# Ledger of designs, part 18: miniprotein binders against q9rrp1

Target 1, 274 residues: q9rrp1
Amino acid sequence: MASLNSALRTAQHVRTATRGALLWGYEQKLAREVKANGKLPRHLGLILDGNRRFARAAGLQREMGHSFGADKAHEVLQWCLELGIPSATIWVLSTDNGSREPAELAHILSLLEREARQLAVDPRIHANRVRVRAIGQHDNFPPQVLAALNNLEESTAGYEGMRLNIAVGYGGREEIVDAVQSYLRTQAAQGATLEQAAENLTPDAIGAHLYAADQPDPDFIIRTSGEIRLSGFMLWQSVYSEYYFCDVYWPGFRRVDFLRALRDFQGRDRRFGK

## First folded at step 10 (miniprotein)

Design mb10
Fold by ESMFold2-Fast, scan of step 10:
Structure mb10 (fold): chain B 274 residues (1-274), chain A 81 residues (1-81)
Amino acid sequence: as target 1 above (274 residues)
Amino acid sequence: SPEELERELERAELLLKWIERALKWAGDPLLEFAKRALEQAKKLLEELKEEGNPEIQDRIKQLATKLEELAQRIQELKSRE
């Protein structure tokens, strides 16, 4: 069976090479189409869903899924930098953790601390002048996690190359409440009564007090894992966003999936002249 | 089955990638998970070591080499505890 085995081996190698060439060609074609079109999101929102399901499907522990998810976030950041997407917000951890076991939450927070410390000294962040900001409610985070997030934010505060928001302890309703509180404190500092503050309140006033108010609203939001909802992600800012729902789990999100989402965005009719 | 073999190979590959990632941070709580994942990967690769076609056998050999590299790094960290 040596000659038969050799023939089967050759056929298998040829099939593998052919599939690889086709996938490479397809990705290159997508990349050329996206670049040729030139229309990119001004602010990309990413709902990083499916870490637990990815781990479960692979027969791994849930903690491993979150680690692979963090690795994927680094890959996607690189793709954003390569294309020149000026702002991105990634949703890492919500305010609603009722379904998470304490051990899983502790692991996610430990992972967040390590990732924040790594990003603060990452040559890629500094070379590309990426300004990183953690948005959300952080009062209940361990002090070492807060210290790591604050250090990352301070280390990048002067950069204007790209804006990256990491949404942790984030919920859209909580953001709106925080914005109203911030607005009211500003009014109080100016000597306004509650009645005057109410009379001065406008949608723009709320918008000015949201976490990433100095950036444009997200014009494109991608959610992985096939869930067709935003779960409150950037609830106020997403009113005019285009949505793309991808059925892969976040750690399995490929560059070809990213490029297909962008091509889909480019095919949608958007008003750029207003 | 071919589907079962591919699934187990992907599982071994994911375990080794996760172990490598965990080893970037000596002393973190993930090190205990890395030790358990290493044992799981050892068991999977030992069960698979003579299965499949030459392409699959080459993948198994590459994964076994990576496993030994990661096992050595874990032992070095353990000896410094």
Scores: ipSAE 0.036, ipTM 0.568, lowest interface PAE 5.9, mean pLDDT 83

Design mb11
Fold by ESMFold2-Fast, scan of step 10:
Structure mb11 (fold): chain B 274 residues (1-274), chain A 81 residues (1-81)
Amino acid sequence: as target 1 above (274 residues)
Amino acid sequence: SPEELEYELELAELLLKLIERALKWAGDPLLEWAKRALEEAKKLLEELKEEGNPEIQDRIKQLATKLEELAQRIQELKSRE
């Protein structure tokens, strides 16, 4: 009887391995098809929504959702590097934190500090020459968080591979105000009067003073959690972006979900689209 | 359901991976979170212990082994002061 039971266990293991190999093969084939198509986003925007709802649905504490979300961001960075996506902006913390408990916000900021420190020494970042920038308003962040973000930016500032923007303390309206202030300071430095600055103001002038002005505008934006809105994400730059709304929560976002979104992007004909 | 069971298994796997990460930052606020996450993972695995088919039971056993490894590492870090 023992030999029969052993044979049944072996058959089950073979079946499980075969199913796993088939699924892996499908993902690899899909990834190759996406890459072979050649129509990848020049700049991918990611709105990382659903961490809190993921934790709640699982009966877990909110802090767990944010940590899972950070792990998922690392996975998605790897997928972007594998496919050769030139630029990505991920939205990890908005300017609107009024509804968060102080303990939750403290945890998010602590997690951000740890993640920034880990990215600064991550072999993937340096081997692939990824330039990492934190965009947003950071003046009220704890000094240790600012130090970690500044170190990450400085250690990658010379890289010309993938551009990665981490939108933290970020809001689209605040970005536009910051751009206008930057524009006005530039005009003042050139000796322009307020009237001359007003006459010289163009959409391109605002665009030149946005946080990631040295990169193309995002042409594709993915939001998880099923919310069909951008909530001000890259408000000025996203006016002509294609949008993809996925109803999974961010920590549950899978590689096949990512590849399906890219395939959807590749299927869109923009020659006559508006 | 099979979908709910797979979700709970994936969740247990994610919890164990996150605890592993947190142990790299021993002595900070994330370590206290990791201790709580370990208890949640134990609860999930105990809930799953009598469910599923033989293949799923094998996965549960593997996750339970990993949980024991992480629990011992947390205890060792605690004794380090």
Scores: ipSAE 0.000, ipTM 0.217, lowest interface PAE 14.4, mean pLDDT 78

Design mb12
Fold by ESMFold2-Fast, scan of step 10:
Structure mb12 (fold): chain B 274 residues (1-274), chain A 81 residues (1-81)
Amino acid sequence: as target 1 above (274 residues)
Amino acid sequence: SPEELERELEYAERLLKLIELLLKWAGDPLLEWAKRALEQAKKLLEELKEEGNPEIQDRIKQLATKLEELAQRIQELKSRE
């Protein structure tokens, strides 16, 4: 029995000496550690950065980078479902489009329409009861894009499983302004004067009027591309979030990178005895 | 124009180089991207072939041979599971 066990150990070591086998083994070890710890983000924020730089590094057109980025978002959704993360918000398109050419913006909006239509009939969404909502300012979007987003929201509105927010036409400062306007309109509808509305205003009152106010604030936010800045993502809700900055471009973000980020999050919880 | 045709050929060549890069990393998500890039390269090469320009036919033939080689490598990696 000892010689057989020794031979099996040798065979396992030889197998894991290959690049792919070593990566797979490490990924499985990370997955086991993450599941054993059991602490997951209540609400995961994802800043999807690096599509253009990924395409440039590979010698491709920018449009290809955005398509690969969309594919990566589907993979990460699957990883969230597998682990049981209750809520996620992905930042796809900001309100600040000053650096984008009109043709690139048109391509991104066309891709968004296609992805929204595809997601609305995705078996994973319905099997896992995922509620999908687009957050942001959409007034200037083409009617067909709005129709696709509305259809996706309507087809999932009754679901009580994972909550997925797609932040599109989204900016943190614009969200805060929208929240204040929403708060003031609610106060006015209840007959409050401007002075009474001012007296009733609290941080919780603003929080109640933010996008996705029915969900917990994000406790963990991941940004790809190595950029160490928030760019206003969930500006109000993220004041107590943990941030993780990953050096890979979004389309190059691997399951092992995701698991490593989660292990880092879990280590921070342990540090604070929570 | 000849300049547009040259840019399309360069794009096809870059797609094949991307497939090689993705295959180097040998992960399931990267294999899915390699398959997508393969599909895009195949479609582009068929479109270029349809245009019938004799000046680029040799280059298209070389790229098609490389495409078949990369497709075979993707299939081999998938079969290993």
Scores: ipSAE 0.000, ipTM 0.240, lowest interface PAE 15.0, mean pLDDT 80

Design mb13
Fold by ESMFold2-Fast, scan of step 10:
Structure mb13 (fold): chain B 274 residues (1-274), chain A 81 residues (1-81)
Amino acid sequence: as target 1 above (274 residues)
Amino acid sequence: SPEELERELERAERFLKLIELALKYAGDPLLEWAKRLLEQAKKLLEELKEEGNPEIQDRIKQLATKLEELAQRIQELKSRE
């Protein structure tokens, strides 16, 4: 069992009063710097990686890691609301589940159902007028999971505050295919031939048919776990995004880590981005 | 062995920290796992209570105190459900 796990390291860091006081002071300094700068992501992407490795390093079942990960997502949503970040997309479950055991996948889906039901009645969601949308391919999800996601989306559809996208059954290549299919169906409905549809196809036409087309492209993407790759997350939209790779596992991601990432974002020159 | 004792103490410390994280970020499912971790940590510390030198005994005593604090917090949260 790796004693050097970032999540356990994070837990150990707040172990003593002395360490806690120093961390608190540093976090307050970062919060002041972030607020003073004022530049925030217009659309924050989050790749929630490390739940399994967190649990494994702690000698726990994978279900515990995913549960801690869900709780961390609630914590980070609160931080986004406090700062006034207008949009966030959280990648919870990919289309590529080849390495997952059926039992683990079933538990993730059960947890997703529970979290969706809880969010639908969460006072924070309604008080802050958060519009929640599940994006991805959901055809193979259990009916109760789909019902929970649909209820959450319907109950928040009228809100124009923060926009929160929960990417489940999500893959960037699959999103692009879905966008092209949507585009072609729109063209067919307008009486276009296949040749006319091909001539009318532009990058903007594809962009207009992506899952969150009514929101700006993500300008900042954070991935936990130390993996330096996007794995297809928002593949079309992320071309000009700034990327931040944090070495902690998602359940160990602290407010100080979040603020440090935002300060890093604020220091970057985005002259070549939209 | 001293190496095995150190591993078990580290394991107890990990259990206590995970319980603390569960309490900080808690939802209903996490409370049941926190209770299970608490039971495992309590059993482990009871098995270790007479092992090792005075420094290890002091460390076990400190962990037992932390365990009691976390047990009280879990009980309070469960009473609110």
Scores: ipSAE 0.000, ipTM 0.169, lowest interface PAE 15.7, mean pLDDT 80

Design mb2
Fold by ESMFold2-Fast, scan of step 10:
Structure mb2 (fold): chain B 274 residues (1-274), chain A 81 residues (1-81)
Amino acid sequence: as target 1 above (274 residues)
Amino acid sequence: SPEELERELERAELELKLIERALKWAGDPLLEWAKRALEQAKKLLEELKEEGNPEIQDRIKQLATKLEELAQRIQELKSRE
């Protein structure tokens, strides 16, 4: 946790040192338990919620919350790499931007461009052979943002290590519509009539045309901010996912919070058809 | 303990790096929250001045230098307003 709230907290050294020692011990205990258990998510979903509320709580402008959120995403990527989590999808920007101010949206897109360009040359990405893809609807993004995302995807397309999906301009309902359209275009290319395409449509057919169809469905989804809902995140794929709702805001999400969530996951059995 | 104090100094170093990145990214706005954060960090380092061994004291001096750099950056941003 690296935030202005934490910087103020470190101003009380005796109390901070004692608290830090306890958190350190607990974090190490959690890390040992998680590693000893060995069960990790095959595909981790992350809903990065609370950037604006974090900024408000810290007395910052909203744009600063998004910047801190991006920094936190880099930390969490490192934790995923250290543990060997094979696949992760992070939800950065939804399709529903109606409530966002134009300046805030422009800032988020500018930040996305900068982060994408930095990731494309990040030694961690290349050393660990991380394949990065942006999923969602991008047609209305500024050309420079699209160029940055395309460059990141192209520069990592051949990697077979970790799979990292950055969900931007993403909505679950829109993904399903895109999957159906993709399915119908595939059927048309194979000479099927509309009636034949309708008769050939199955849940598996839709699944095969989702944005990250070559990866397993997320088996664990973490949402920060204490909101107990998925808001359409990976709507089709999350039907049997385990969910963890953390009450901290995303920029305040600590390694101990991450490890606690994983330990919780390890204690659960996934439900099928219930 | 020295190990516990070192862990807290590492945290302080990360907090200051984050503040520096945020100020460079924001560019021109001088925000009171940044001033408050720096003042609180200065108080922490001044209080820790007599704690720990020579290695810890050196790290405290490095953090104090970083705080001065950030304070100067904030003052420069104020001049551009």
Scores: ipSAE 0.000, ipTM 0.129, lowest interface PAE 18.2, mean pLDDT 76

Design mb3
Fold by ESMFold2-Fast, scan of step 10:
Structure mb3 (fold): chain B 274 residues (1-274), chain A 81 residues (1-81)
Amino acid sequence: as target 1 above (274 residues)
Amino acid sequence: SPEELERELERAELLLKFIERALKWAGDPLLEWAKRALEQAKKLLEELKEEGNPEIQDRIKQLATKLEELAQRIQELKSRE
């Protein structure tokens, strides 16, 4: 029948509550340490990996993982704003969709449309003067998704606060090709011959034509899910970035995990004699 | 086990959060997933209630109240054109 072991259950609940309080205290200590150090990434890159695996581990359907991932992106944006991180690029959808079913991709794009429309009217965006851009290749996106992204970009275009780049339909190789094409078109518009364009080509010239060329290169990149690779994320710009690989799935990424990553970044600055 | 019970409660909480989010956009593809999540959450909460653990009854009651709220919102959205 009914459990007679109420004392042991009470002890378990007390232990769970105590653990929560201790975690909160540790998180506050980390926040104070990060703030006291003062060194923050000029441009933070985030590879949002593990949505599907999070859903599987929790006994949920894959589509639910993407929604929790979007919620986590909103939380992390808030943490960036609280700390004063000046630029962030979040990788939400790559050009490599080989493992995705068409129905899953359609749901991701529908979610992207809703998130873009929500951000366009988000008080946090306007109060903090966040300039939002979607970077990547969008030619194959549904018209309503493009309209939502364009509206978000236009409604924030005049802002000089935090810069937020949403990398969607994004691949590093594709970005480099787009940059070279943009460079060549600029040279052609200036009346340069092919020979002159070739002679004028430098790494800085390519850099000037990347998607977020008006922002500094990412100095810190975080990837969740324990995969120890960048998968082409900001391939050209990340040459001198510091990398942090966290083993949690993106929707399970906690503020304490974020603060630990920043503290690690601050420690690496000292390792290079600063 | 206490760990299994906590995981099941967390799963119910995650399902309710997904439903709440999906209901913000009536008529979207996510509404179909919200209906599926509602059925999963209802079944899970019924199983947890049948387990009869007094220590979690307040949490189950809170989650069941939220589930009823979300179920009513789904029905209201169905009645709108």
Scores: ipSAE 0.147, ipTM 0.615, lowest interface PAE 5.2, mean pLDDT 84

Design mb4
Fold by ESMFold2-Fast, scan of step 10:
Structure mb4 (fold): chain B 274 residues (1-274), chain A 81 residues (1-81)
Amino acid sequence: as target 1 above (274 residues)
Amino acid sequence: SPEELERELERAEALLKYIERALKWAGDPLLEWAKRALEQAKKLLEELKEEGNPEIQDRIKQLATKLEELAQRIQELKSRE
């Protein structure tokens, strides 16, 4: 539930429409500034929030919001490839489905199947040698969804370009539990007792058993929709991340918004005044 | 610049909100994330401490007070371990 204060603040901001030519020029200026600076996230986290609210605000069916959100994810992938961002994790579906109706969840899973099949044959994926991996807990997914995700992973497993993680059925607490279980199974396989496993446990040991342990921790995380929280996204890895909270809903996230976020990232950790 | 000061204040505010939410989950290992996020927030506020107008300085003092309050809560939770 949106607070009345939040809604009133949003209503007090007058949306200024910018003509396409002026926006294009501004985006090109931002792109040049971002490239000139040269500092890019090593691993970009994206929390894709606001599909439902976008559809509601636009007077559209809920299903269209998720479809526009998927289209936006393709656009943002292209922007990442253009800039040379080495790794990205996008959070598509959490373990906490909260207030989602069963029909909405079924629609999201059907859309995920379609998008996974499309990505597996996408020329951008193969030309740019993008390695795609689904992270999360998938045991309860329909077999056709699992088959589509497995096919996408297998068809890109040998690629050494950009790493793209699709967080689906993902929760940070569940990831940590999975990491601890993986750690304990590794210790057991090596003949360790419970006491020895406890003594050997370190933060680095947990880190080594996380879903994307072979990649750098995310150094920059963007969340859309104006919510100032991570909701457990990459909970262990994100402790030193820079966070950017954007007020637009995910399907309304523009290239100019993306470039502004990157420019903000490039300005972080500077002291004001020299 | 005033624009950079505002962005860093927003970042410090966001970090403190994240820490506050992490403390609601009341369990290890969440305390370690809260501690590290608190250290990041401290560094940001230290970098901002001597900049800006009196209004900005007042906001920095308010955030520093909240940061000390959260640090105390983390220390109390650790002592109950």
Scores: ipSAE 0.000, ipTM 0.098, lowest interface PAE 19.9, mean pLDDT 78

Design mb5
Fold by ESMFold2-Fast, scan of step 10:
Structure mb5 (fold): chain B 274 residues (1-274), chain A 81 residues (1-81)
Amino acid sequence: as target 1 above (274 residues)
Amino acid sequence: SPEELERELEYAEMLLKLIERALKWAGDPLLEWAKRALEQAKKLLEELKEEGNPEIQDRIKQLATKLEELAQRIQELKSRE
């Protein structure tokens, strides 16, 4: 009986190791397929959803979910760099904070300050020449958070390797309003009357005044947590984007999930105005 | 049951991994959570050890070592304010 029990134990260990190896092999196969296809997003949008639900499911404080979400964002940035994705926008904090407790907002802003300060000196950012920009409305942010974001932007302003936008205090409607205001101020500076400014207004004029106007529009947007909506993310720029909705919570988003999303993108036809 | 023991052991492993991640973001709220999670993991490992299952004793010892390392790091963070 002892011999049989020993054999069963060995079989259990081999089975467990074999399953782990199969998952590893699947991920490597996906990576090879994605690279062989060669079609990558020119600008990847990421809606980082599920931090709070991840924390709740694990019996953790909500603040922990945001911290693990930040860790996941660093992992995903690394995957983007490895594949050579030239531009990415990560949506961290919206303008609509009605459902958030003041303490949660304070924690998110404190985490943002810490992340921005660390990212400004991150060797990965400088070695890969990543230009980092915070987009959104920041007037009500604490001064130390603004200082950290400004330092990060200034430290990377000359880089042309990859563009990374961190959308904080961001809302699509607010971005469009800001773009129109920027457009009107530009027209006024050129001596245009109100009527002339109205006549000169075009979709391209609005596009030129959006937060990341120097980058292509996102062609692929991933949202985690299974919510099938964009919630105004890059509202103007996303009109022709392909969307991928992943059921996992953001802190649980795996490299295999990322690669599967890219493979899905590679199989799609992009349609303009249909 | 064996499945119940494996589930509890997996939970202890998860807690230790989460504590290690939390130490990267240590601040008052996260540090307090990390301390509570550490005590929870310690209690769970002590209960699993008392059960006396020989199959998992080596894994429990490895996790206990990791727990002591994380406890030391938490204490060091506290001493730096």
Scores: ipSAE 0.000, ipTM 0.226, lowest interface PAE 11.1, mean pLDDT 80

Design mb6
Fold by ESMFold2-Fast, scan of step 10:
Structure mb6 (fold): chain B 274 residues (1-274), chain A 81 residues (1-81)
Amino acid sequence: as target 1 above (274 residues)
Amino acid sequence: SPEELERELERAEYMLKLIERALKWAGDPLLEWAKRALEQAKKLLEELKEEGNPEIQDRIKQLATKLEELAQRIQELKSRE
């Protein structure tokens, strides 16, 4: 009797392991198919939407949703590194904070500080030579948050592997305004009059003054939560991007969802590309 | 109904899994959230305590054990602060 019960328990464990192995095998096959195709985004944009709705659906505080969202961002960074995606921009916090409670914003900023400090010493960042930049408007952030972001940027500034941009305090319209101001200051430094600066202004001139101007424009943008809009994300650079909208909330975004999005991208040709 | 009971058990299982993940962060705001979520999960399991067949009762017992483990971890983290 004891022998029979032991055998039945072993059979149950074997069945569970077999199902897990089959699911893992499918995911590995999909990853190999994506790699075999060879066409990867040169710059992947990620709009991390759904943290609050994820928490609400689970009956949890919004703060918990943001923490799980950060955890998911680490997983997705690993997936990007495994596939060899050269550049990614993740949208963590917009300039539009009108709908956020002060306590929620304070929590997001505290989480950002903790995440920046952890990334600065993360072996994955250094082993894979990931250059991390925070893009956006940061002048009004708490000093300790700015110190953490600056330390992360300085610690990775010499790396030539993957480029990772963390868009925080970011808005597309604000980026364009900042780009124009940067352009005008450059023209003024060269002795140009306002009329000359106006005559010299081209789309490429604006592009040269955007936050991540040293990187290619995003060719693929993924947004979670089922919202079918970009909300100004990389507004200038995204004109020729391919878009993918996934119905899952960001903390629920799975590796198979990521691979399916990349497979979809691989089936598309850019309108102005070869 | 059996379907309602199953949904509530799945909800309790999911909540305990989220609490366990939150303890990895060990921050003050998350610790307070985890304490509140644990009390909610405890109330849910107490409401389900006398429900269902022996199989469901075994699942409830397993979840109650997990809840005790998480409560101990929260208390230990609070004592280290």
Scores: ipSAE 0.000, ipTM 0.208, lowest interface PAE 12.3, mean pLDDT 80

Design mb7
Fold by ESMFold2-Fast, scan of step 10:
Structure mb7 (fold): chain B 274 residues (1-274), chain A 81 residues (1-81)
Amino acid sequence: as target 1 above (274 residues)
Amino acid sequence: SPEELERELERAELLLKLIERALKWAGDPLLEWAKRALEWAKKLLEELKEEGNPEIQDRIKQLATKLEELAQRIQELKSRE
C-alpha cells in the first residue's frame, strides 16, 4: 500500500511540475509579445483595489492586506521601470473614508508615511530618475505624513526619467473643483472680472489646472478586484482612456496578469491606429 | 498531494513576507504578531521538511534560511527594546 501511495504521489508531482512549466512558458510568451509590439501606455493608471478582501479571504487581519498591497505596488513599479513606461498614477487613498474604521485609516496613513520615507531613499527611484508626486487633498493629514510626502516630492523634483503620481486623499470631483478654483485665482491675479473669467473658461483651461497637468492623460487604466467602474479616478483626464478590469485582488496581482493587461491594450491600439 | 504541498509552500512564503513587512513597523502591535507568525511559519516548514522532489526541497531550504534571518532580526529588535 505504501508503494502504491508513493507512486500516486510521484505522478501528482509530475503533473504539478508540468503545470508550473506551462505557466512559465505562457508568461514568457506574453513578455515576448508585449516587447515585440513595443506599444506601451504613455500614462498608466492603477486603481489598487482588494487589499481588505485579500486579507479576509486569506484569514488575515485587514491591516496586513494594506501592507501586502504596498509590497505589490513596489513590484509593479519595478515592472513599469523594466518596460520603460514613462508615467504612472496609483490610487492609494480616496477622499471618501466613510467605509474605513478610524484605526484602519490611522494604519493606512502610518504605512503611507513609511512608504514615502522609504521611496525617498530608494536606489531605484534615483537611479531611474523617477519624479514622485503626491496628488489629492492633504490639508487634514497628520504633519509627519505631509512632511514625508513633501520630502519625497522635493528630493525627486528635478528628475525626468519617469513620472510617478501617488493619488492620496484623491477624488475626481474634488480635483475638478480644485482645478476650477486654481483657474479662477489665476484669472483674478491677471485682473479679469468674473464675466471675463467665465468667457475664458475652456476644457483646456480646466485641464491645465488639474493636479498632474504637466503629464499626458492616462491612456490605460487597470483596476483590480473585479469592480467594473473607475469610481471617479482621474475623472476629467480618463475620458479617452482604455480600461482593463482584472478579477484578482491587488496583493495577488502577478506579472502574468500585468503582461496580459498590456497585451490587451496593444490589441486595442492596433484597431484604432490601423 | 502535490497540490496541497504547493498550497502549503505558498502559505509559508506568504507568512515570511508578512513577517518581513511587520518588522518594518518596529514598535507597532504587529511586532508581537510577527513573533507568532514566525512560529507558525517554523511549524509549517518543519511539517514540509522532507516532502517533494529535489526542486521543492531546495525551495523549502531557501524558505528555512529566510526564516532564520527573520528570526535573528526579531531577536535583535527584542534585545533593543
Scores: ipSAE 0.000, ipTM 0.288, lowest interface PAE 11.5, mean pLDDT 80

Design mb8
Fold by ESMFold2-Fast, scan of step 10:
Structure mb8 (fold): chain B 274 residues (1-274), chain A 81 residues (1-81)
Amino acid sequence: as target 1 above (274 residues)
Amino acid sequence: SPEELERELERAELLLKLIERALKWAGDPLLEWAKRMLEYAKKLLEELKEEGNPEIQDRIKQLATKLEELAQRIQELKSRE
């Protein structure tokens, strides 16, 4: 019986190894196709959706889903670095939290603080010279969260290898309002009247005052969880973006899913901007 | 039934993978959540222990080994706090 059980265990390991080899081969084929095409996003947008539904499907607490989502964000950052994607913006927390329980929001903010502190000392960030910024409205964040985000930004401010934007307390409409306010303050500093400021306002002027104005507009945006909407993500900048909607929940997003999205991007004709 | 057992084994496998992922970023609140999920996975595997199918028994043994590894990691992280 022991010999039989040993043989069955070996067969199970062989089956698992063979399955892994086939999946690895498929992933390598996708990677070769993506590299052969050569077209990669200059700025990748990611809407991280499905943490709560992932946890519910697994019979886990909602808060655990957010932790798995954070782990997945680290994996995807590594894939971006490996491929040489120059800029990425990840949408972590919206301005609209009305439907979230106070306890859930507190846990998300605590997790954000922990993740920001971890990124600040991550060897990948420093070795690859990744410049990390938190974009959004942060005035109401706990002081410890603000300190962690500010430390992360300051410790990476001089880097030019990759740009990573973490959108927290972010909404596209709020970004546009902030851009207009920034524009008006600049005009006021130059002695312009309201009438002159109005006459000087152009789409480019708004664009120059957006949160990540020093980076190209996102040319590719991925949303997980099957929701076919952008929910205001990079509302001004996304006018010419290609969009990809993936059915998997964010924590379940695999490297093969990422490569499939990139291959799809490579087959797209831009609607505008060509 | 065999189909129901397969579904429960897949659930246990997923749960252990999720616990392992959570432990990569373990802090005080995450350790408590991981401990609770480990207890749930343990109960699930105990319910499956009575099944006699040799293939199922082998899979249960593998999952029980993984559960013990994760339990030891949680204990180790708790002692380092």
Scores: ipSAE 0.000, ipTM 0.187, lowest interface PAE 13.6, mean pLDDT 80

